# Ledger of designs, part 118: VH-VL binders against o60147

Target 1, 175 residues: o60147
Amino acid sequence: MLEKNKYLYIFRHIQTNQVLLSQGNVLKKTALFQLPYPLQKPVAPNGMRPAKLRKDHWVPLLKVEFPNESMFQSVFMQLLNYRKYRSVQPLTSDLLKLPIPVRRRKIMRQEVPNTIADLADILNKEKFPENSVRLQLSDKSDSEYADWPPSVQIDSEEIKLSRGFREKTTVDEAR

## First folded at step 6 (VH-VL)

Design i50 (framework fv_lerdelimumab)
Fold by ESMFold2-Fast, scan of step 6:
Structure i50 (fold): chain C 175 residues (1-175), chain A 120 residues (1-120), chain B 109 residues (1-109)
Amino acid sequence: as target 1 above (175 residues)
Amino acid sequence: EVQLVESGGGVVQPGRSLRLSCAASGFTFSSYGMHWVRQAPGKGLEWVAVISYSGSNKYYADSVKGRFTISRDNSKNTLYLQMDSLRAEDTAVYYCAREPYDSSGFYDYWGQGTLVTVSS
Amino acid sequence: SSELTQDPAVSVALGQTVRITCQGDSLRTYYASWYQQKPGQAPVLVIYGENNRPSGIPDRFSGSSSGNTASLTITGAQAEDEADYYCNSRDSSGNHLVVFGGGTKLTVL
C-alpha cells in the first residue's frame, strides 16, 4: 500500500550543543525529558511548573526524510535506544575530577557528534534501498562525524531556517 | 563507606506538618542529586521528589506538589523534606536515595527509611 | 501517562530460571533499573541500564530490554532470591520524574 514520507527533526541548543529529537517540526515541552541536565529552573515561585522550553534557543541540526513510516519507526526507536544507552554509562574518572559545571558542559558538547555517529551506525546496520534516506543539514560539515551508507543521500542544500524548522511566514520583517 | 540515615518520622495528625532529614556520609554530598521515595505499608515504591546537586532544581510528584518542599544543606551534608498539609495517604516509610549521576533515573544507595504515620 | 506494569506475583523452583517483566512507554526511551526488597529492608539495586550489575550482585541476575518491555532474569534461582522486585525508569512525559512498577513478589519453591 501507499505510504507517505516521514520526517525526523533534530534540534541543537545554541549554547550547550544538547540535542533534541522530534517527530514534528515544532518542539513540544515534553522533549526536555530527553536532556540529562535541565536548561532552566521552573518559572513558578513555588517550583511546581516544569523547566521552561525556550523554542528560540533551539536551531535545526538536521532533518531526515524516510520514504515510509516503517523505516522511520525502526530508525527513530533505535536512535532513542542509543541515546538511552549513553545516558546510563558511568562517567570517566577524568570527567569526575572536573567541577560540575565544566563537566556538564563537556558532556553536553558531545551530543551533536554522538547523535550523528549513532544515526550513521543505525543506517549502516539497516539494509535500506540506495538513496532512500535523505539528510538535510544546517551545517554540512556535521556530516563528517560519520561514514554514511549507500542508502543515504545528503542534500546539497543546507537548512536555512536558523530559528527552527518553521517555514518563513509572509509577515513583513524589519529588514 | 556510603551511608544515608533518615530521621524525623513519627505519628502526626492530618493537616499538620513534619520535617524529615537525611544525613549523608562517606561521599561528596554536594556532587550528587538526591531523591525521596516512599512506600505505604504493604504497598509499592512511589517517587516523591528530587533535588539537584546545588539545590537550584527541584521536581515533585503530582500527589505532593504544593504540599512538600525538598531542600538540602551541603555544608551539613543533609537532605530535607518539609511535609505540610499531611493526609492519611501520606502514611509511608520515606527513603532518601542517591542518584549516581545527573538524571540517571536509578539509585545506587538508599537509606533505611523513616516511618511517617498520619492518623487521628 | 507514564506507568510501568509488572505482574504482582511469580513462582520459580529452586535452581530454575525465572523472568520478571516490566512494560511501559517510558522504556522506549530509558532503560529500566531493578531493585530487590526483602521484608523490613530498604531496596537494593540489582541491575541498572540494560544489563549492568553493581558490585556484590551475583551473576545469575541479568537484564534485557526491547521496545517498551524490560526483563529481569534470574538463572538458577536460590532461596535467598525470594523477595519483591521493582522496576523503575525515568518518566518520559516530564522533567526528571521517576516512575516505579507495582512490584513482583517472587516465591522460590
Scores: ipSAE 0.000, ipTM 0.483, lowest interface PAE 13.2, mean pLDDT 80

Design i51 (framework fv_lerdelimumab)
Fold by ESMFold2-Fast, scan of step 6:
Structure i51 (fold): chain C 175 residues (1-175), chain A 120 residues (1-120), chain B 109 residues (1-109)
Amino acid sequence: as target 1 above (175 residues)
Amino acid sequence: EVQLVESGGGVVQPGRSLRLSCAASGFTFSSYGMHWVRQAPGKGLEWVAVISYSGSNKYYADSVKGRFTISRDNSKNTLYLQMDSLRAEDTAVYYCAREPYDSSGFYDYWGQGTLVTVSS
Amino acid sequence: SSELTQDPAVSVALGQTVRITCQGDSLRDYYASWYQQKPGQAPVLVIYGENNRPSGIPDRFSGSSSGNTASLTITGAQAEDEADYYCNSRDSSGNHLVVFGGGTKLTVL
C-alpha cells in the first residue's frame, strides 16, 4: 500500500524536457515506462528494453508536499491520468504535417509546461485547505505556466540541482 | 476499502469456453490497469493478461494468445477474461490483480481467486 | 523469454535472518517485487520497487538488488512468515510482459 507517501517528486530530462513522476526522491527504472518516446541507448545482446535509467540526465523540476497520503494518492493518480489523456488525443493538423521525429521533439518540449498546467488544474478542481499543499521548484519561473489555487503555497527557496531531491550527506560534503 | 472479487470458475470440458469476472470496489476502477494471473494446483504464479485503464491496450502470455480475451466495463467496475478452447493445462486458480499506476510493474491488491478445472 | 530463478525451498530458525534470491536477466533493467502467499490465500505484496514496503508490512522485510539478482531479506523471522515467496518483474525483452519466479517455500523451524 502507498498510503505512507505524501511527497510527489517530478523530474525533467536535461536535453528533451520530458517529465517523469516519482513517489520517491530517487527515480526507479520502471518510471521510464511513463515516456512515450524512449531515450536513446545501446541495445543489450539479449534485446533489453526499456533503456537503462541515466539518473544523471534527470534533474528536479518540482516537489509537492501534501498534508496526507490520501490527497497525495488522489493527485498523483489524476496527474498520471492527465498524461495518458494527452497521449491519446488527436494531434492538431499543424503537428500532423511534421515528420515524426520533429513532431515528437515538439511534443517532448511541451511536457514541462503541460505537467505544471495539469497539476494546477487538478489542484484547482480539488478543494484542499488554504496553504495545505507546498510546492518547491528548481526554477521558480516555471510556476508561471499556471494559475494556482489558495490551497497552494510556493516555497521561496529553489531546489538546488547539484543535490537533486536528496539531503547532503557527510560523503557529499567531502566532494 | 479496495476489494476485487472473482467469479465464474468451475469445471469445464476440454475445448469448451468459460468467462471469468472480477468485480472491483473501493477505488476508481477506470483509472487502473488490470491483470489476470493464474496458479495451477501446487505450482507457481503465471501472468496471463493485462488491460490498460481505458481498455485500448491488451497483452497476453504466449500460452493463451489467440484463445483468451481480456476486457473491461468501466461503467460496471468489472474486469473479464473470456477463455476459449480450454486445455487441461489451463486448470488453475485465476486471480485478478491491480497495478497501482500505469507500468508500475507490481500489484498492490489481488482478488481471492476463482478455480477453473478443465477435465472430462 | 526471460525467466526468474528461485530456489524451491529454504529454512530458517525462529528469530534468525533468511535471504531469498531471485535471478534473471530482466533484473538488470527492472526492479523485482515480492509477494507472500499462505496456503489457500491470495498473494500479498511485501516489497516493491527495490526496497519499498506497503503500509502494514513489518520492517523486518527488506529488499535489495545488484546486477541480475534481487533478494528479499527477513531479519528476525517469525512463525507467521512461513509461506511461499514469489518475485516478479517486467520481461526485459518487452514492455508489457510480466514474469514471475518459480517461488520459494520458506519453512520456519
Scores: ipSAE 0.000, ipTM 0.481, lowest interface PAE 13.8, mean pLDDT 80

Design i52 (framework fv_lerdelimumab)
Fold by ESMFold2-Fast, scan of step 6:
Structure i52 (fold): chain C 175 residues (1-175), chain A 120 residues (1-120), chain B 109 residues (1-109)
Amino acid sequence: as target 1 above (175 residues)
Amino acid sequence: EVQLVESGGGVVQPGRSLRLSCAASGFTFSSYGMHWVRQAPGKGLEWVAVISYSGSNKYYADSVKGRFTISRDNSKNTLYLQMDSLRAEDTAVYYCAREPYDSSGFYDYWGQGTLVTVSS
Amino acid sequence: SSELTQDPAVSVALGQTVRITCQGDSLRNYYASWYQQKPGQAPVLVIYGENNRPSGIPDRFSGSSSGNTASLTITGAQAEDEADYYCNSRDSSGNHLVVFGGGTKLTVL
């Protein structure tokens, strides 16, 4: 059984604060389709190409270890559904009053606290055994964005990525 | 009051060009992504092209890629569609449409449409 | 390569409930939005983001989604609801940003 099938990794973009979900400790280019604000630009005057993945621009936000693949899949799919739901909700009147650049920055900045809150909400609704889910955070203060159920153990150990995660010299040219 | 008004449609022979315009008013045009959507007579809606609020990102449907060019002039609150190498299958009513949030993929306001007929 | 499929026609008796469906792989990742189009008129947004109504849209219109399917429900259909209904969604395949369904013609009997 592959270990990655039991692990959820969440990454944060260092400049925009946007979040990506991954089913393992290797971030794939296709994950960019999760973004509410795409980073892609046309590579030709008349073309559309997926955004280039710059792994050095993404840092681990958190890692979740589940006791089995079934629990992992359930939580992962629910997180994708929560992100999908948020992407189409009406903007609040408070956000609509802001200048467009400020509004976009606030929306992107909220993605980290929103994702953490969504994860906690899902874990609170599931009937997981006590201390069965291990949560590692890159910044321990991010745990304050939510109230966690008894099923969750918060780990203070640093998140370790697979060897070579950022060692690829030409990630933008990967086919 | 948000308004989008298309113009520039007409009858044109195959292989020729037309430029459509969409005049926007009642909102800060430079803050919104804009789309072109078309509808052939008696047929359904077909997405054509999108341009980001700044004009830096442009994407096209495969059926028009290489022939159509979307552009905007934020100082004039106007969206454009340059249609080159027109074909009979490009015959349609062309609507401009506003995207309420970045990359939301739906439209809260549509223009009235302008008819383009490509025939010999 | 994502496509959205709708039945071409559906009918409902005045005052009864009708459900219009939209199906496609993109709906697994994005919600459908729904547009009403009457002859000679531009489309009008009636539902977005699964089940949100724009201001001015009657509460008899509602939306739902599950898996690769989205539905528009009209509870207590009125004569003025007779129109073509289109679903649309974002395309996660990267080649097309937006896809539309083929449309469903609703006849109110």
Scores: ipSAE 0.006, ipTM 0.522, lowest interface PAE 10.5, mean pLDDT 80

Design i53 (framework fv_lerdelimumab)
Fold by ESMFold2-Fast, scan of step 6:
Structure i53 (fold): chain C 175 residues (1-175), chain A 120 residues (1-120), chain B 109 residues (1-109)
Amino acid sequence: as target 1 above (175 residues)
Amino acid sequence: EVQLVESGGGVVQPGRSLRLSCAASGFTFSSYGMHWVRQAPGKGLEWVAVISYSGSNKYYADSVKGRFTISRDNSKNTLYLQMDSLRAEDTAVYYCAREPYDSSGFYDYWGQGTLVTVSS
Amino acid sequence: SSELTQDPAVSVALGQTVRITCQGDSLRSWYASWYQQKPGQAPVLVIYGENNRPSGIPDRFSGSSSGNTASLTITGAQAEDEADYYCNSRDSSGNHLVVFGGGTKLTVL
């Protein structure tokens, strides 16, 4: 559907807190290419990259509805660029003194707050119309990671995705 | 300061074996992933292999897979590349290189390189 | 297969600005890093993560990226900048971890 081109879905790993972006409500295996290639195989559930995409290991973090596909594409590309920026930054001295597995887990856990902050920063820089962007979260407290511009309307209802990351279909929606 | 010194290069006949070493100093070797990158005479850089900080995980370029083996000895701060079934196409300067952090995809320090010539 | 494409040669007049480009699909997801290599020497990292300079690299070196293209800019080229320049990036294909561009030979006239 063309309407799906207006939506950005963000998913998080239940164990590692790693984040994946999706242009639809179903997470595809190709989304794994967003993750850093692991030079080391996961030694624990908190490893760097899942060996294979497993639907039961990823849950929705948030969903953004844009007024049109052009705005969606602009924000999506900028968000990917922010993630590239973060992935190549030098590590702080505090992180460098940690053992590598602990260091990786700590960096991965920051992907959720970092991604939300980056999304808000992008939306604050873009001057979209008031209340034109609808943000829906799985946990509304995650909205507190950032200050949102007037263009963003945060949905009072949390995401109700079905098992397998699809939106629940009601009899009213499945005509 | 950080220093990487390669050794073990030389002239070798096709089908023979050669082992390269890279001696590391000036940093905690056991905390860093290490790579081998080669450069054929007059040609560009080509990635060869990587080994994780612990030595548990190894990856190879398709051109050398099954013939080359990367290894390390953290107690000696030394990286190795065992090259078996050498071909003329393996003729190159071989560099060892350090990744500044896991999966960074770039190298902050390189050794001086060691020349491997495969010829009859 | 994910390849990075660079023009094989470029020239610049002393004191002028030159831009060296690197293009490939991996650059849509990852910033490029750049290495300078002089004859008979090991590569030296000059830019990483789009536009970060290691200690000791002159501020005339800068990086930028847009879409599938990364650029290394030398503003006010000096004679000692004559060298081969290589870009590299992470490989997203899973068959290779790191990919290098073919290199660009910079001649300072």
Scores: ipSAE 0.000, ipTM 0.477, lowest interface PAE 13.0, mean pLDDT 79

Design i54 (framework fv_lerdelimumab)
Fold by ESMFold2-Fast, scan of step 6:
Structure i54 (fold): chain C 175 residues (1-175), chain A 120 residues (1-120), chain B 109 residues (1-109)
Amino acid sequence: as target 1 above (175 residues)
Amino acid sequence: EVQLVESGGGVVQPGRSLRLSCAASGFTFSSYGMHWVRQAPGKGLEWVAVISYSGSNKYYADSVKGRFTISRDNSKNTLYLQMDSLRAEDTAVYYCAREPYDSSGFYDYWGQGTLVTVSS
Amino acid sequence: SSELTQDPAVSVALGQTVRITCQGDSLRSFYASWYQQKPGQAPVLVIYGENNRPSGIPDRFSGSSSGNTASLTITGAQAEDEADYYCNSRDSSGNHLVVFGGGTKLTVL
C-alpha cells in the first residue's frame, strides 16, 4: 500500500489520552485497530461492545510535515513499530501491583508522552537536513517530553482544537 | 474456580478445516487476552496465536499465519481457533491459555487441551 | 522450532538443589516464565516475572535472570517435582510474539 502525502497527523482521545496515528487530517475507522483497549465501557452484561470511531472524541495532538513522501513513510512505519514493540514489553513490577482498571488508565495516559518521545527518538536517529521537519502542536508544552534534533522546527503557532487539523487563513475561530 | 475447556478436536484429512472452541468460566472473560498454544506428540510447547481482550488485536506464529484465524465471542465467554488448510505437522494437542495482564507474555491458567490429528 | 534454548534433560537427587536454564536474546528485554508439565496434563505456571510464584506453588521454586539467561531453581527437590519444565518469553523480533524453550526433563532420583 502506497500513499502520496508528506504529513503525519496524530490525534489524542479527549478522555483516555490514547493516541492514533493518521496519514490524513481526518480519522478513518481502520485507525481503531491501533488500540488495545476499547473506547466504550461494557454495555452488555458479559462483555465489551466493539470499539466505534467517534470523531468528536478525538482532538489534534501533533502535525508533522516532512520534506517528501519517503521520509514520511519511514517515520510513520517506525512509529507504528514502536507502538507494537511497547505492546509486548513486560510490565514493570510497579504496574503489576496495580488493579487492572488503574493499570490500564496509567498505561493509556502515558501514550502521549511515549508517542512524543518515540517521534523524537526516530528523528534523532535519522540524518534529516536542518529545519526540514516541521512540528505543530496543540499544546507546545508537550514538546518538553523530548529533546529534538536540529532537523526539527517547532511551529510557534499551536493547533486550535476547535478547528481540528483544518487550517484557517483569515480570523481565529473562538468556538 | 477459573476453568478453560477446549473442544472440537478430532481426526481430519490434510487440506481440510476444523474449528476449536475454548469455553471460559469463573472469571470476567472479556477482561483478558487469550492465547492458543499447541504441543505435537512427544514434542515441546509451540505458541500459535493471541487475541486481545477486546478482539481488536490478533497475532499469529509464522507457521500458521494465513491458515489459522483466532476469534472470540465475549457474550458467550468463548475463544475460537479456525484452522484451514490443515497439514500433517499441525497434529498436536491444542491448549487455550489466559494471559493475566495485557502483554505480560505468560499464562496463569491453561485448559486441558484437545487433540487434533491430521492424517490421511 | 523455539528461539529459547534449554538443555533437554537434567537429574537431581531427592532433597538436593537443581537449576534449569533458559537462554535467548529476548531475555535481555523480557522476563521468562516457567511451566511444569507432567505426563498427560496441561502445563502449570510455577514462576513469572523475575521471581514471582502463583498462589499454591511451593517456596522451593525460585527464578532469576541475568543478561540473556533465565534460571529456575528448585531447592530441596521432591519426588513430585519430576516433570518437564518449559521457559517462555515475549519476542518482538520476527513475526513471533511469544516463544517457548524446548523443555527440560527433570528426573528426581
Scores: ipSAE 0.014, ipTM 0.525, lowest interface PAE 8.0, mean pLDDT 81

Design i55 (framework fv_lerdelimumab)
Fold by ESMFold2-Fast, scan of step 6:
Structure i55 (fold): chain C 175 residues (1-175), chain A 120 residues (1-120), chain B 109 residues (1-109)
Amino acid sequence: as target 1 above (175 residues)
Amino acid sequence: EVQLVESGGGVVQPGRSLRLSCAASGFTFSSYGMHWVRQAPGKGLEWVAVISYSGSNKYYADSVKGRFTISRDNSKNTLYLQMDSLRAEDTAVYYCAREPYDSSGFYDYWGQGTLVTVSS
Amino acid sequence: SSELTQDPAVSVALGQTVRITCQGDSLRSHYASWYQQKPGQAPVLVIYGENNRPSGIPDRFSGSSSGNTASLTITGAQAEDEADYYCNSRDSSGNHLVVFGGGTKLTVL
């Protein structure tokens, strides 16, 4: 038996505030399929949705530590379902009156508060043991977007890394 | 009221070309992405192509890539599908359809369709 | 070719409940939308984003999804519900942006 994954890594886009969920501390290109709007602007000759991952544009938002892989998988899948649900909801008449680029920016800016609220909602519905789920945020004030259940322990230490959840290596320091 | 009206369908021989049009009214055409979806007689729906609201982005199904070209004229509220090198398997009713918002992946309004028959 | 799988036909007695299913990997990442098509007519959107009904669609239509499967449920089927039903979804596989199911013919009675 090998040790199982129990961490959820949540990233934020520095310009758009779009959010990506990851099972690892490094984003994979497939994470871009979580986004409602493709990043591709030129025509794609093969009909595929081309996506370009600029790792320098994604910073840590939140890291969640679960007591076991089962709880991690449950919460991770529910968060993906909440995001799918939000992507297809009817737009308000006020949003529909806006030019498409302005509309997109307003929707994208809400992904951070929405993701935090969704995470809290899932954790409030689940019956996890007291202090069993640990949250570490890049900005502690983001925790104010939601009310947290007794199962959640918010780390007093903020995430100090500015580029992903990976520590700078000797190779990175040289280049 | 929102209306989409297709035209340009007809009988054409294999290897030839045909251009379809979709006339839009009752909404700000230039604000919406538009799709072409086809349906062979007695068969299911098949996605063909999409064009973004500005005309800058275009995508095609594998079955039509290199043969079909989607375009739009926002000043005329009209969507087009240029179909080159037509094959018997392109025989279908062609619908234009509106996506309610960018990359929604579903359609809130459809035209009545126009029949294209590719036959020797 | 269709990337989403539907049974080709299903029958239901008047006033009874019927479930039409749609299966495919794209449904793990995107919700299904459902269209009703009657002979000689264009498709009509009946459910989008799993379980949202457009204005004018009767409340007997509902949707649900779990994993790679989406379902359209008609509770208390009526004669006018007899039609072909298609699911569709956005595509995450990379070769198409939109995929449709093969369609299910619903016969009432």
Scores: ipSAE 0.000, ipTM 0.507, lowest interface PAE 13.7, mean pLDDT 80

Design i56 (framework fv_lerdelimumab)
Fold by ESMFold2-Fast, scan of step 6:
Structure i56 (fold): chain C 175 residues (1-175), chain A 120 residues (1-120), chain B 109 residues (1-109)
Amino acid sequence: as target 1 above (175 residues)
Amino acid sequence: EVQLVESGGGVVQPGRSLRLSCAASGFTFSSYGMHWVRQAPGKGLEWVAVISYSGSNKYYADSVKGRFTISRDNSKNTLYLQMDSLRAEDTAVYYCAREPYDSSGFYDYWGQGTLVTVSS
Amino acid sequence: SSELTQDPAVSVALGQTVRITCQGDSLRSYFASWYQQKPGQAPVLVIYGENNRPSGIPDRFSGSSSGNTASLTITGAQAEDEADYYCNSRDSSGNHLVVFGGGTKLTVL
């Protein structure tokens, strides 16, 4: 169940490095709508049913805590829009020279650095109060994909969990 | 200026088929998930179907599964709803609606609607 | 699928404050959004993500939530606010993506 809160949860696919954004600490199958590339064959031949969500294949990438729900909604919406914008841009000539399977793998690998860079760009554009946005990563070196504004504070503690986020952030948030 | 214009509604007999269209303009259609929402005369809003921005993912309300098919043509900025095996309970105004981001659960823009009447 | 419950009708005197409520288990996990619908017209988004107003929506409209209940408040109701109001939220059941309340008809006296 997704939690009503001010947290943005970002997941990474263990095999493809594709990224999913979530408003709660557990992914719902509707999150698959974010993926341009299927993780497995569609259930129905006509594409009426998407690939199955394998929750055990998605691990935490980062967790962002915002001062309030308004800021959370604004940043979440902008981040998804940046992600969609990237997916419809023309491919570079170097990518077009690659066989399709190799091309797709290279594009998917870039989703982690791209998502982090997009998040930082949005936060740099917004003038949030100093130290008001808290960022916790599974691998702190991923923070090096971007330059962060003064509004961001990066937790010294990394996320240690391999399956979803097991932290309690509010009374309503499930472990 | 964002615009969504539905068409294709009309009077149809039970068991027949009808295809609805939604023409989009004023935004990058290929970047947004799209929904169909219906409203029976004098009743409330009921979600019908969704399609992802790429067209790869589709979901349907239980009441229409197996009978309705949502599709889109991003080169024509058009959303479709193919309605087969129509029933009296499908009588409604059908709205095309834009989702501002995937799984947001709300719609920032709606079309004017097109009336479908299933009557013998 | 989960459901959202709204009172079917409510009245308010011109210039007074009215509160329209929406209740359901999905609201423990997801924010409610609110739509205004006038006769013969399409719904218009007035509040999303608990208490955010789209551009062009008057500041007399506000939202709040607590537990399994979400509320739309209109402070200083005007004649043009007379309409049907629908809440919606994400469906927690997993098969439906969106669920709507039954709607509340607001009469401005």
Scores: ipSAE 0.008, ipTM 0.535, lowest interface PAE 11.1, mean pLDDT 80

Design i57 (framework fv_lerdelimumab)
Fold by ESMFold2-Fast, scan of step 6:
Structure i57 (fold): chain C 175 residues (1-175), chain A 120 residues (1-120), chain B 109 residues (1-109)
Amino acid sequence: as target 1 above (175 residues)
Amino acid sequence: EVQLVESGGGVVQPGRSLRLSCAASGFTFSSYGMHWVRQAPGKGLEWVAVISYSGSNKYYADSVKGRFTISRDNSKNTLYLQMDSLRAEDTAVYYCAREPYDSSGFYDYWGQGTLVTVSS
Amino acid sequence: SSELTQDPAVSVALGQTVRITCQGDSLRSYWASWYQQKPGQAPVLVIYGENNRPSGIPDRFSGSSSGNTASLTITGAQAEDEADYYCNSRDSSGNHLVVFGGGTKLTVL
């Protein structure tokens, strides 16, 4: 299916809890460049090549519907910038005392609450019309990671995964 | 083009103070942690201090703790090192260096260095 | 604080391969990065994250690691590669501190 320019899909890794942003309901291999800690060891000089994308390892976290393409593009770009700024944010002394594998695991586990908080912060700074942004989550309790502005309407229906079929990947079930 | 330009070095007597500056250009300075690294004549590299992107967190080598203060002005794209109670063993070329991401432990860009000589 | 150990000097013939080593406990937990420093100049990053090259660094430079040891390899050494080489890494305790090796002076014969 064609990429939807007014929908933002956010996915989380089932093992690491790392987060990927997508402009459509299907993750592309290039989304792996968003990860500060690669899923596989780097193999290329002059930067890191993307790890192999396993769609069955990613589940939808939330879906955001914007009223238009301009609003979507602005928020999406700002969210990517927030993720970049977090990569240069100082680590707490508690995290710095941990061995690097344990530290990375704890940092990765924080990506879900951090991404949700960042999204809410961006939306709180924008002065969008009441109920103009529709948010749908896979688990409604994840909405508790932030205070949402009046522009956000949280859908009562959660994103549902396919049941009884194992021929499709987790990403395909998010369609 | 990323550039870091240090200034403020010179010859000073023991016990005096000196302030170093590092002017940054070609990147979003406020998004990066910054370090000071020194090198005594004919010796190796020694880490001195680090400041987080926001200026909230600062750490110092034991040899300079209590005497040196790292700071930054993100509106001016400038990093500072205030050096008080200077000692002969502080004689070195001082480099400012950029870490490419939080706590990376390495530096992707260095300034040209500024020489500080502490002698009587 | 942890220490990184490098041999103070190494020599290589023009066009031949040389391997510079760095050893320390921090390398069990963190990747080594390598800097080239020529007289009167600032250090230049040549390898980071074990075996990544910054833009502009020749492909004759490569890195590797095993256990507590990291290596910088120059395949087909050129005259302009003559310089001091420093490794660095983070402290194995996980603090903000960076530790440097003592440096290796490479002479190209």
Scores: ipSAE 0.005, ipTM 0.467, lowest interface PAE 13.2, mean pLDDT 78

